# VH-VL binders against q0atu2: the designs that were tried, part 201

Target 1, 119 residues: q0atu2
Amino acid sequence: MLDKKARIRTSREYRNVFEKGKRLSGRFLIIYYVENALDNNRFGFITNKKIGMAVIRNRIKRQLRAIVREYQGQVKNKHDIVLVARAGIGKSSFEGMEKDYIAIMKKAGLFARNANKID

## First folded at step 8 (VH-VL)

Design vc6 (framework fv_recibokibart)
Fold by ESMFold2-Fast, scan of step 8:
Structure vc6 (fold): chain C 119 residues (1-119), chain A 121 residues (1-121), chain B 108 residues (1-108)
Amino acid sequence: as target 1 above (119 residues)
Amino acid sequence: QVQLVQSGAEVKKPGASVKVSCKASGYTFTNYYMHWAKQAPGQGLEWIGEINPDWGDTNYNQKFQGRVTMTRDTSISTAYMELSRLRSDDTAVYYCARAKYYWSFDAFDIWGQGTLVTVSS
Amino acid sequence: QIVLTQSPGTLSLSPGERATLSCRASQSVSSKYLHWYQQKPGQAPRLWIYDASSRATGIPDRFSGSGSGTDFTLTISRLEPEDFATYYCQQYESSPYTFGQGTKLEIK
């Protein structure tokens, strides 16, 4: 469950992310992201009918919000991020979606790295 | 068959509240913002506010802030606009209209038929 | 708040003539956030042109939109009887989203 402060609230703000943001595709997710002028991150979520019936879409939305909430402390501040579920996400596992989210956020440079981790 | 169907005309006394409904069908309700607009007799259109049907977050025109409340019920694909402390200048046709907010933005492409609210003493 | 001013308020023309309707914004509006609606008496508005220049589904090609910044125009190349209506421009650049006061196109 995200706080109001952590949500993209207006239709115009969604449009801003889609129009001016960067796009990065993963296996099950596409993210659009742009730096904001606020002190915090805001998240938006999009699922469409291509994913499956309402029961599947509702499950996906619930699981995506849980994943975002779990990892919100690792996301670099001052970004508006919209997660768009790809059609194939309906057949994914929770763990599969979680791994895809982590991979795509790291690839986008949006996840803070452990400063002491050196391979 | 994408459509928005609004509740019927209302006649109210000054100081009362009115709640107008807008029932969506033929599309995924949560994928479009729902907007509300006012049109007083012989006048143009005035935007009242918007609601994200998935999250329930609202954004109101400051002219109506404090008197308007927008809600939705996702289980029946219906949006509501409640206007309180009615005045004579609230007499108008009220419209709901949808707007996309993913991939690319759409304009108000589908509108409800309108609900006439008459405020008379 | 962005104010949209439409001119003229009323335009009296005959079928077959060209109509030019103006919409001027009090501050810059991206063309992607400027839309036009047609409204006939007793009916809800209908989306006519979106993103300043794109015709909505089913709208005849005699209608065209143009403009950028603060000046936008809706043009009807050859008026048909069914085109006589009120036209509203609308900005989605910033909240509160606003409409112009309308241009009423009437038969001479």
Scores: ipSAE 0.626, ipTM 0.835, lowest interface PAE 1.2, mean pLDDT 89

Design vc60 (framework fv_recibokibart)
Fold by ESMFold2-Fast, scan of step 8:
Structure vc60 (fold): chain C 119 residues (1-119), chain A 121 residues (1-121), chain B 108 residues (1-108)
Amino acid sequence: as target 1 above (119 residues)
Amino acid sequence: QVQLVQSGAEVKKPGASVKVSCKASGYTFTDYYMHWAKQAPGQGLEWIGEINPDWGDTNYNQKFQGRVTMTRDTSISTAYMELSRLRSDDTAVYYCARAKYYWSFDSFDIWGQGTLVTVSS
Amino acid sequence: QIVLTQSPGTLSLSPGERATLSCRASQSVSSKYLHWYQQKPGQAPRLWIYDASSRATGIPDRFSGSGSGTDFTLTISRLEPEDFATYYCQQYESSPYTFGQGTKLEIK
């Protein structure tokens, strides 16, 4: 799981992202994001009952955490980012969810372009 | 029929721990943060902390940090607050209260009935 | 932490009178994050006014909230017997979220 410092932990901070943040929609995910005054990125997550039964929601939660953690080093500092799972995410594969996350983060300008390419 | 129903009164010795429950009904449990507040006899309200019931993320008032643990069980829509190493000044009524954390303003619109915890020798 | 100071601590009035309760914050608080609660002896607090000026569901017109920045006020235009209670202001601007010490409204 993400380090405590990389999580949006307070209800007030979620409110801030929704009120002041920019919004970008992908196929399975919506992100809301805003610059913060800290020295690190923080992630929050919204998964609702419309996704499906507990077994599906638990799978989605595990996969979202894994994806965000894997790519956290590529995210530009200093942002609070909330991922909202769309109802259709329950039908997605891990690969499809990962692809959607990467695409939406790049579109938002939150990933460094070609940061890992050796050329 | 939105309700928060808390567990009954507890009497504890100094040094013991207490775990108070707060069972939610009539709404989607994961749509609202659950907050806990303390009210000592004849005194005002003091915020203890909050928990995201969907993801389990917590945030505690530093005054209680190290002694408080908040958890939840989404299968039964119940939140818990455990306070350890009890002292006489922990004698109080403890309340749970919900607050919407997205799409509407936080306001503690529904409260539990309170749980009296008495710490005595 | 933001400290909320309520005044007066106790307000003794008769039914029919106007009540004005003050809440002062040690730092600026957005009106969207200033709320008022009513509490009667032996009962849990009840949300009364949210976002500084909006009445919660079922709260009579005689109650109004106002203010911004560091000064907030709860006003009851004509007291009814059921209005005698303790009122708390609360800020949700920053963690730790805090309450004022309360103003006890009592029958003279």
Scores: ipSAE 0.712, ipTM 0.866, lowest interface PAE 0.8, mean pLDDT 90

Design vc61 (framework fv_recibokibart)
Fold by ESMFold2-Fast, scan of step 8:
Structure vc61 (fold): chain C 119 residues (1-119), chain A 121 residues (1-121), chain B 108 residues (1-108)
Amino acid sequence: as target 1 above (119 residues)
Amino acid sequence: QVQLVQSGAEVKKPGASVKVSCKASGYTFTDYYMHWAKQAPGQGLEWIGEINPDWGDTNYNQKFQGRVTMTRDTSISTAYMELSRLRSDDTAVYYCARAKYYWSFDYFDIWGQGTLVTVSS
Amino acid sequence: QIVLTQSPGTLSLSPGERATLSCRASQSVSSKYLHWYQQKPGQAPRLWIYDASSRATGIPDRFSGSGSGTDFTLTISRLEPEDFATYYCQQYESSPYTFGQGTKLEIK
C-alpha cells in the first residue's frame, strides 16, 4: 500500500486526470497523467472485471502497488498519474508488468534516469 | 435492475456507534464510487464522504472526520459506513449513492432507500 | 467549501403555473459539475437534471436547467400535481461535495 499522501483518493481527482491529462498506452497498462499543484506525486489505479476473477485481480493490484512504490523516487515530482489495467494484464508476469510500467513512464518523460530492475 | 439496498433502522444511545450497510446489485460494484449523505429530520442533505470500492481509498467531509469510517466488501458488493461517538444531532436518515468516476462526469444516479438512525437516551 | 444557496426556500404555486428555482454558488462551479435532485417526503432523492441542463432518463421535457459560473436555475414550464416536491442543487466541483438547502414546491 502506498501511503495516503501518494494516492489519488477522491472521485473528483480521478476525473481531473482523465479530463486534463495526457494518455499513453503500453502492452498491459495505460497511464493518464497531469501536473498537479502539490509538492508530491499521487497515483491512482483502475482495474475492472475483464481482467479476471477476484484472485487474479487481487494479485494484479498487489503487484502494481509494489511496482509503483519501488520506482516512485524516480518519478518527476508534482504529477497525478492514473494506471489503468488492460484486460490482458491478468496473463502477465510480474517482470512483464514491471517492464511495461518502466517503458511507459520513460516514454511519457516521467522518469529522469534509468529505473533499476525490481528483483 | 440496478439497486442499492440499505440495512434497517437503528436506535442507539449517545456515545454508541452505528454501522449502516449498502448492498449493490445489477452493476459492477467496483466501477462506481460509493457516497454517503445525511439528512436530519426536516432538513436538507449533507455529504459525509466517499469510498473507492475497488481500492478502498476514502475521502471524508472534515465535519465528520475522526468519527466516520467507510469500508466495503467486494465479495458481497456491500459498502459500510460506521459513525462513532453518537450524539443526538446524529439522528437522521443516512443514504448511500453511487457515482461514476472515470470517462464521464460524476452525479448520484442511484440512491439507497435510506436508513433511519435515532440517537436517544 | 463551496456553499450553495437556493431561493426561494418555499414556493407556493398551483398546478398549471410556471416555477423558477434558483441556486447560487459562493464560487464558480463548472456546469458539468452542477446537478439537481428531486425528493418527495419519505423517499430517497432522485437525479433530475445533471450537468446543469441535461434531463435524467424519464424526466419530462417541462423541466429545464440552465446557468453557469455562480448562477443556476431549474425551471418547470407548467406544473403538474406530481411535481410538488423538494428540489436540491449539488456541486461536484470540489470536495466536500455540497448540496443547497432545498426549495420546497408546495400547493397553494
Scores: ipSAE 0.761, ipTM 0.888, lowest interface PAE 0.8, mean pLDDT 90

Design vc62 (framework fv_recibokibart)
Fold by ESMFold2-Fast, scan of step 8:
Structure vc62 (fold): chain C 119 residues (1-119), chain A 121 residues (1-121), chain B 108 residues (1-108)
Amino acid sequence: as target 1 above (119 residues)
Amino acid sequence: QVQLVQSGAEVKKPGASVKVSCKASGYTFTDYYMHWAKQAPGQGLEWIGEINPDWGDTNYNQKFQGRVTMTRDTSISTAYMELSRLRSDDTAVYYCARAKYYWSFDAFDYWGQGTLVTVSS
Amino acid sequence: QIVLTQSPGTLSLSPGERATLSCRASQSVSSKYLHWYQQKPGQAPRLWIYDASSRATGIPDRFSGSGSGTDFTLTISRLEPEDFATYYCQQYESSPYTFGQGTKLEIK
C-alpha cells in the first residue's frame, strides 16, 4: 500500500512537477519527475477519460498503484514523480504496463539499481 | 458549457453537520481539482480545501482540519464538502470552484453559484 | 501562511476615471500564482486576471494586471458603470491558498 506520505496530494505540488520536471515517454506511460526536499519519494497519477470506460479506468488505476507500490523500494529517494497514462494503456496487459514502467524508470535513472551504477 | 451547480440552502442547529454538493458538467470532471471556499456575511473569501477528483486525495486548510471532509463521486461528476460540529460562525455562503492541475494555469476559472448555510438555534 | 493585504479597502470613483487597486503579499509570490477575481453582490466570484497579468476570457482590455514579488496591482484605465464591484487578489504559491480582504470599488 502506498502511504499518504508517498502521494502527491495538492494541486500546487502537481503543478510544480509539470512546470519544473523532466519528461520521459514510454509506450503506455509518460513520467514527469523532479527532485524534492523531502527524505522520501512521492507519486502522483493522471488517468484521463481517453483511456476508456469506467471499468477499464478503474482497472488501470488499481494496476498502476500496485506496480508503483511493488517497485517503490528501488526508486532513488528525493523525487516527486507523476505518471500519466496514455490513451493506449486501456488495451495493455498488467505485464505490459509493468515492463513499460520499469523501462522508463531505468531510462530516467530513477532506480537505485540501474545498469550504469558501479559499486 | 462549463457549469458547477451546488445544492440548495440549509438551516442547521449548532452541533449538527451539513453536506454540500457540487455537480460538474461541460468538462472532464477528473481533469480539475475541486476547491471549496467560505464567505461569511459581508466578509471576504476563505479557502477551505481541495480534492483530486480522479484519485480522491485531499488537502485541507488547518483551520478546518478535523471538521471538514471532502469526497467525490466520479460516476455522477459530483464533489461534496461535509462540515461537522457546526458553530454560529460557520454561517456563510460556501462555494465550489475548479482549478486545472496539469498543463494549464491554476486559477479558479469557474465557480458554483454558492450554498448558503445558516447555523442558528 | 501568506497574508494578502489589499488597499484601499474602499475606493470611491466616478465612471471615466482610472482605478488602481493594490495587493501586497507578506512574502514573495511568483506572478504565475497571483490571480484576481471580481465579485458583485449576490453573485459568485469570477476569474478576472490570472498569472498576475493575463486577462481571463471575455474581460475588457481596459483591465490590466501587473507586479511581481510582494507587490501586485490591478488597473482599470477608464471605469465603466459595470466595473463597480469588489475585487479580490489570491495567491496559489503555497497552501493554504489565501485571498486578500477585497477592495470595494463604489460609485462616488
Scores: ipSAE 0.775, ipTM 0.890, lowest interface PAE 0.7, mean pLDDT 90

Design vc63 (framework fv_recibokibart)
Fold by ESMFold2-Fast, scan of step 8:
Structure vc63 (fold): chain C 119 residues (1-119), chain A 121 residues (1-121), chain B 108 residues (1-108)
Amino acid sequence: as target 1 above (119 residues)
Amino acid sequence: QVQLVQSGAEVKKPGASVKVSCKASGYTFTDYYMHWAKQAPGQGLEWIGEINPDWGDTNYNQKFQGRVTMTRDTSISTAYMELSRLRSDDTAVYYCARAKYYWSFDAFDIWGQGTLVTVSS
Amino acid sequence: QIVLTQSPGTLSLSPGERATLSCRASQSVSYKYLHWYQQKPGQAPRLWIYDASSRATGIPDRFSGSGSGTDFTLTISRLEPEDFATYYCQQYESSPYTFGQGTKLEIK
């Protein structure tokens, strides 16, 4: 689970990212991102019913948290980033979502060192 | 038709807890934050806190921190606010209200009808 | 926390008159995070003006909102009997989100 400090928790913070942020679309994910005035990155997530039934949405939520957590060390500091799950994400594999996340973050210039997972 | 329907009036003794429900219909429950506000008799509105119905993240007004707990059940599109260790000054009408947090304005555009909580010995 | 001070606390006027309601913030508030609500006795508040100046659906054009920074105004150009109510401003600039104490518009 992401640290409380690493999450976008309030509605106002989400609004800031959507108002001021840049948008990039991938196959299964869209990201909105903006620099923040903090010492750390914060992540938010949007999953809606178009993804599928509750069982599928809950799986996607767990997998997105796991992916973001695993790649935390590669993300350039001081950003608020919102991940929006696209309808097709319900049919993706974990590896497919992971690849899409890496590709989007790399394209956005948000990976600090390398685009691959750090073991 | 978009609606928020709250549970009925409650009478509680000091020290008890109360749990108010707010059932949403006519929209995608997880697309809007749910907020709670307090209005004591003859007084103005006071914001208590908010919950992200999709992820369960909460943010509380420090005045209520430690006494308030907000939860939701997405399977029945219902939000809950529990207030513990009730005092006489908790006597108030409690409102739920939704606010869009992406793609649009974030004003409280739909409100529940209110739930009167009376705390008396 | 941002404190919103509304003035006057009570405004006594007759139908047909112009009403001007003020909301002053203790700190700067972006216009997109200041909203106004109308409340009548026994009813829930109703969104009236959002983003400082945009009328909510169904709100007559005799109502207008304006302002920026710390000074915001709700104006009713010509009062109708149905307009007598309490009006609250609200900021969404920072947590805790706060309301003003309200301006009660009453029949003289």
Scores: ipSAE 0.688, ipTM 0.866, lowest interface PAE 1.1, mean pLDDT 89

Design vc64 (framework fv_recibokibart)
Fold by ESMFold2-Fast, scan of step 8:
Structure vc64 (fold): chain C 119 residues (1-119), chain A 121 residues (1-121), chain B 108 residues (1-108)
Amino acid sequence: as target 1 above (119 residues)
Amino acid sequence: QVQLVQSGAEVKKPGASVKVSCKASGYTFTDYYMHWAKQAPGQGLEWIGEINPDWGDTNYNQKFQGRVTMTRDTSISTAYMELSRLRSDDTAVYYCARAKYYWSFDAFDIWGQGTLVTVSS
Amino acid sequence: QIVLTQSPGTLSLSPGERATLSCRASQSVSDKYLHWYQQKPGQAPRLWIYDASSRATGIPDRFSGSGSGTDFTLTISRLEPEDFATYYCQQYESSPYTFGQGTKLEIK
């Protein structure tokens, strides 16, 4: 589960990411992302009915939260990032979604190798 | 046709709680934030808070924080606002309104008809 | 929080006249986050102008919005009887989102 401060909570903040952010498409995910003025990252999610029935959508939602949370420490600070699930995500495996997430975040330059150093 | 239909008027005693419903139809419920606003008799509008109906994330006006809870049930396209520990100055018409939050603009383009909540002793 | 102050509080005019309604913000508001609503007694508000200057669907072209920064205006070029109502401006720049106190447009 992501902490409240790691989530995009307001409609205005979603609007900001879509208006000002950069877009990058993966196989199952699209991300929109913009640098924020905070000291932390915030994540938002868009899932639509084209993904499938409630059972599939609920699985995708749970798995996306788990993936983002697991790789939270790898993401460069000061970004608002919205993940948009593509229709085909409903047929993906957990590994497939995870691989797509890692690939798209690396391509966007949002994964920081050894950026969080030990004090 | 796109519409928001709210539950009927309620009369409550001070200290009670009220839960107002807002049923959406004619659009994809999860594509729009649901907002709630208060209008005391003869007064203007005051924003209470918003909920992301897909993920359940909420954001409340600090003035109502601790007394308001917003929820939704996506299976019936219905949003709820519960206000607890009611006071006489909570007497007002409460409105729900939708706002698109991606791929278009944020404006309250469709509103519910309003629910009159009267708090009296 | 951003405070919106509308002026005048009440504007008394006759059909056929021009109306100019002001909305001033306590701090800068992007024009894409300033909206106007019309409300008649006993009815819910209705979106009238969005993004400071765009008319909502079905709104007559006698209505126009303008402004930026802290000073916004709603203008009605030639009042019709159905235009007499209360108008509210609203900012979506930052939470909590706020409304002005309203300008009541009434028949003289």
Scores: ipSAE 0.740, ipTM 0.887, lowest interface PAE 0.9, mean pLDDT 90

Design vc65 (framework fv_recibokibart)
Fold by ESMFold2-Fast, scan of step 8:
Structure vc65 (fold): chain C 119 residues (1-119), chain A 121 residues (1-121), chain B 108 residues (1-108)
Amino acid sequence: as target 1 above (119 residues)
Amino acid sequence: QVQLVQSGAEVKKPGASVKVSCKASGYTFTDYYMHWAKQAPGQGLEWIGEINPDWGDTNYNQKFQGRVTMTRDTSISTAYMELSRLRSDDTAVYYCARAKYYWSFDAFDIWGQGTLVTVSS
Amino acid sequence: QIVLTQSPGTLSLSPGERATLSCRASQSVSNKYLHWYQQKPGQAPRLWIYDASSRATGIPDRFSGSGSGTDFTLTISRLEPEDFATYYCQQYESSPYTFGQGTKLEIK
């Protein structure tokens, strides 16, 4: 569960990220990201019916929240980041999603250089 | 057919709460934010708030702070707006309306038919 | 919050005439986030013009939207009887998302 302050809550903020942000695709995830004028990071999430039935989508939602929360301290400040789940994510393992998230965040330059999993 | 169908008219006493429903059909419920607006008799439209139907995040107009709660049930594609501690000036037609929030520029393109809430002693 | 002021509040005209409805914002609003709605008595609002100038599906070409920054206009080139209604502008630039107070277009 991310703190309210760490979430993209409004529809307009989502639209801002999609309109002005950069896009980077991984195996199971796409991220859209833009620098914000705040002192903190905010995360948003998009899932769709192509992922699978409600049971699968609910699992993916729980796992994405857990992954983002676990690595929150490693993300460079002042970014709005939206994670879009690709259709294939329904067939992924937790480890597979986690690895994809780490890879895409590193490629985007959004992970702090000295951060580690325990941080 | 894309549509939003709201619950029927309600008459409430001051101090009561009212919960209005908005059932979506004909589209993917989680692809659009659900917004709520108020229109007092003979008056214009006033935005109350919005809810992300996929994740449940809400954003409310400060004018309704402490009195409004928005929720949704994705299993039945239904959004709810509860307004508590009702006053006479809450007498109004309440509308739900959808808006796309990713990739495309959409306005409030589909509206519910409205729910009249009358607050009287 | 961004305040939208519409003028005139009431516009009395006859069928066949041209109507010009103004919407002025207290702060700059991107064209992508300025929309117009038509509402008839007893009905829900209906999207009429989106992104300042794009007609919604099924809206006749006698309707046009224009403007940028703080000044926006809805124009009806030749009024038809069914066009008499209240028109609202709305901004989606920043929360709280606000509507103008409406311009009521009435038959003279």
Scores: ipSAE 0.780, ipTM 0.896, lowest interface PAE 0.7, mean pLDDT 90

Design vc66 (framework fv_recibokibart)
Fold by ESMFold2-Fast, scan of step 8:
Structure vc66 (fold): chain C 119 residues (1-119), chain A 121 residues (1-121), chain B 108 residues (1-108)
Amino acid sequence: as target 1 above (119 residues)
Amino acid sequence: QVQLVQSGAEVKKPGASVKVSCKASGYTFTDYYMHWAKQAPGQGLEWIGEINPDWGDTNYNQKFQGRVTMTRDTSISTAYMELSRLRSDDTAVYYCARAKYYWSFDAFDIWGQGTLVTVSS
Amino acid sequence: QIVLTQSPGTLSLSPGERATLSCRASQSVSSNYLHWYQQKPGQAPRLWIYDASSRATGIPDRFSGSGSGTDFTLTISRLEPEDFATYYCQQYESSPYTFGQGTKLEIK
């Protein structure tokens, strides 16, 4: 999925993102993000018990990995980004999570504007 | 009651492997990193490594890299530390400790009781 | 890696006295991610002070932490019998997270 270098692996790095990062909330996801001093992006994930039973949490984990990997190339370089799954994500579709991810990343200024919109 | 309960004492020969367990209760297992530390007899504490119990990502102290493996089983809220190719200087009490990495702080606020591992011929 | 040096190694005092324990880091501990733990013989360590100066839940106000950068101090204003233990500082600035060698506070 994501290579080892693209993952936030240490508890210290998570703390840095939560304490110094900016926050944006979507329908199913919250992101915390901060610029890093590396040459690549790193992603972390929080999927807590409030989402539901293990079967639901495991599905959400697989789908979040897939979404982040798919859009990795669209993300502005040099950021540590933590995705927090909200309780309601357990009822979402894959497409719903994907749309929410794109919307919050664009709102955060981490994705390029969609130049082909008719407006 | 929040607690971490570790497996019992082990006696091993040099070259063997040992796997210590740390069972969490009274809190959401996946909300806290699990850390492991070593304390040799009469000595201070040495950090071995950490594991994200939700995602399985690990980070090891280079001194133990190649000999330590940390895993977890979220279905039973248990973390494991396996140390291989044991040497006499691995004789120590091994502790697990949790650290909250989500929201507010991540000091080692709850520790297991410790597991004595003795390596002798 | 950041090396933490604690001094003195052993501090012999009587109840009622003031204790000052030092922890020096080989590199700056930014954001003061420096924690103190108390350990009694046969027991696991217990969190005492976190982020250089915040007392953990249940820790008496006679304990205070201070310092920044490379120099940190744990102060006990008036020793009680239950305070005699070994104290460890720990940095959480960078991996590997390291502990000092400990200061043993013993009855004179």
Scores: ipSAE 0.727, ipTM 0.879, lowest interface PAE 1.0, mean pLDDT 90

Design vc67 (framework fv_recibokibart)
Fold by ESMFold2-Fast, scan of step 8:
Structure vc67 (fold): chain C 119 residues (1-119), chain A 121 residues (1-121), chain B 108 residues (1-108)
Amino acid sequence: as target 1 above (119 residues)
Amino acid sequence: QVQLVQSGAEVKKPGASVKVSCKASGYTFTDYYMHWAKQAPGQGLEWIGEINPDWGDTNYNQKFQGRVTMTRDTSISTAYMELSRLRSDDTAVYYCARAKYYWSFDAFDIWGQGTLVTVSS
Amino acid sequence: QIVLTQSPGTLSLSPGERATLSCRASQSVSSKFLHWYQQKPGQAPRLWIYDASSRATGIPDRFSGSGSGTDFTLTISRLEPEDFATYYCQQYESSPYTFGQGTKLEIK
């Protein structure tokens, strides 16, 4: 699990990322990201009711946390990054979400070479 | 119609804990942070803290840190604030209020009706 | 923490008069994060002006907000009887989010 220092915890910090950050859309995810003045990265997540019923949303939440945690070390310091789950994410596989995350982070210039982990 | 409905008045002894609920209806519960504020008799408003209702992340005013715990249950669109080790100066009306935290404005546009907590020996 | 100081603490006026309520911040607050609330006795606060100058839904156009940086003002151009209440400014620039002590607008 991401430790407390790696999470966006306040509403004000979320709004800062949405208002000042850059936006990049993938198939299942949208990211908003902005450089921060800290010495670490922070992640926030938005999952809305359009994803599906509670069982599906809970699965998506677990899988997104796992993906972000697994690739945490590959993300360039110092960024606040918010992941927004698109409605279609409820139909995705874990592998599909992982590939989308890697692709979008690479396109944003936030990853070094994580594409090598997908086959 | 958008509304926040809080639990009823509580009377507690010093040292006890109180847990106030705030039930949301008429909107997507997870799209708004839930904030809590205190208003002592004849006094102004004091912010206690906030919770992300989707993910459970919290942020508390340092004055209440260590005594306040905020939680939520998304299945019933309800937020909770628990205040422990109650003192006489915790006697107050406690309000919940929502604030949108992404894409649009973040003012406290909808408030609960308030819950009076009386701490008396 | 950012301290908001409201002045005057009590403002006694008659219907028909102009009211000017001040809110001064101890450090700079973006206009997007300064809001005003109206509260009547026994009621929850109600959002009145958001983002320093935008009227909330249903708020009459006699109310206006202005200001930036450290100085913010709520103006009521012509007081009506229902306007007599306590007004609070609030900053959402940095945690802990704070309120001013309030200005009580009362009938002279």
Scores: ipSAE 0.680, ipTM 0.864, lowest interface PAE 1.1, mean pLDDT 89

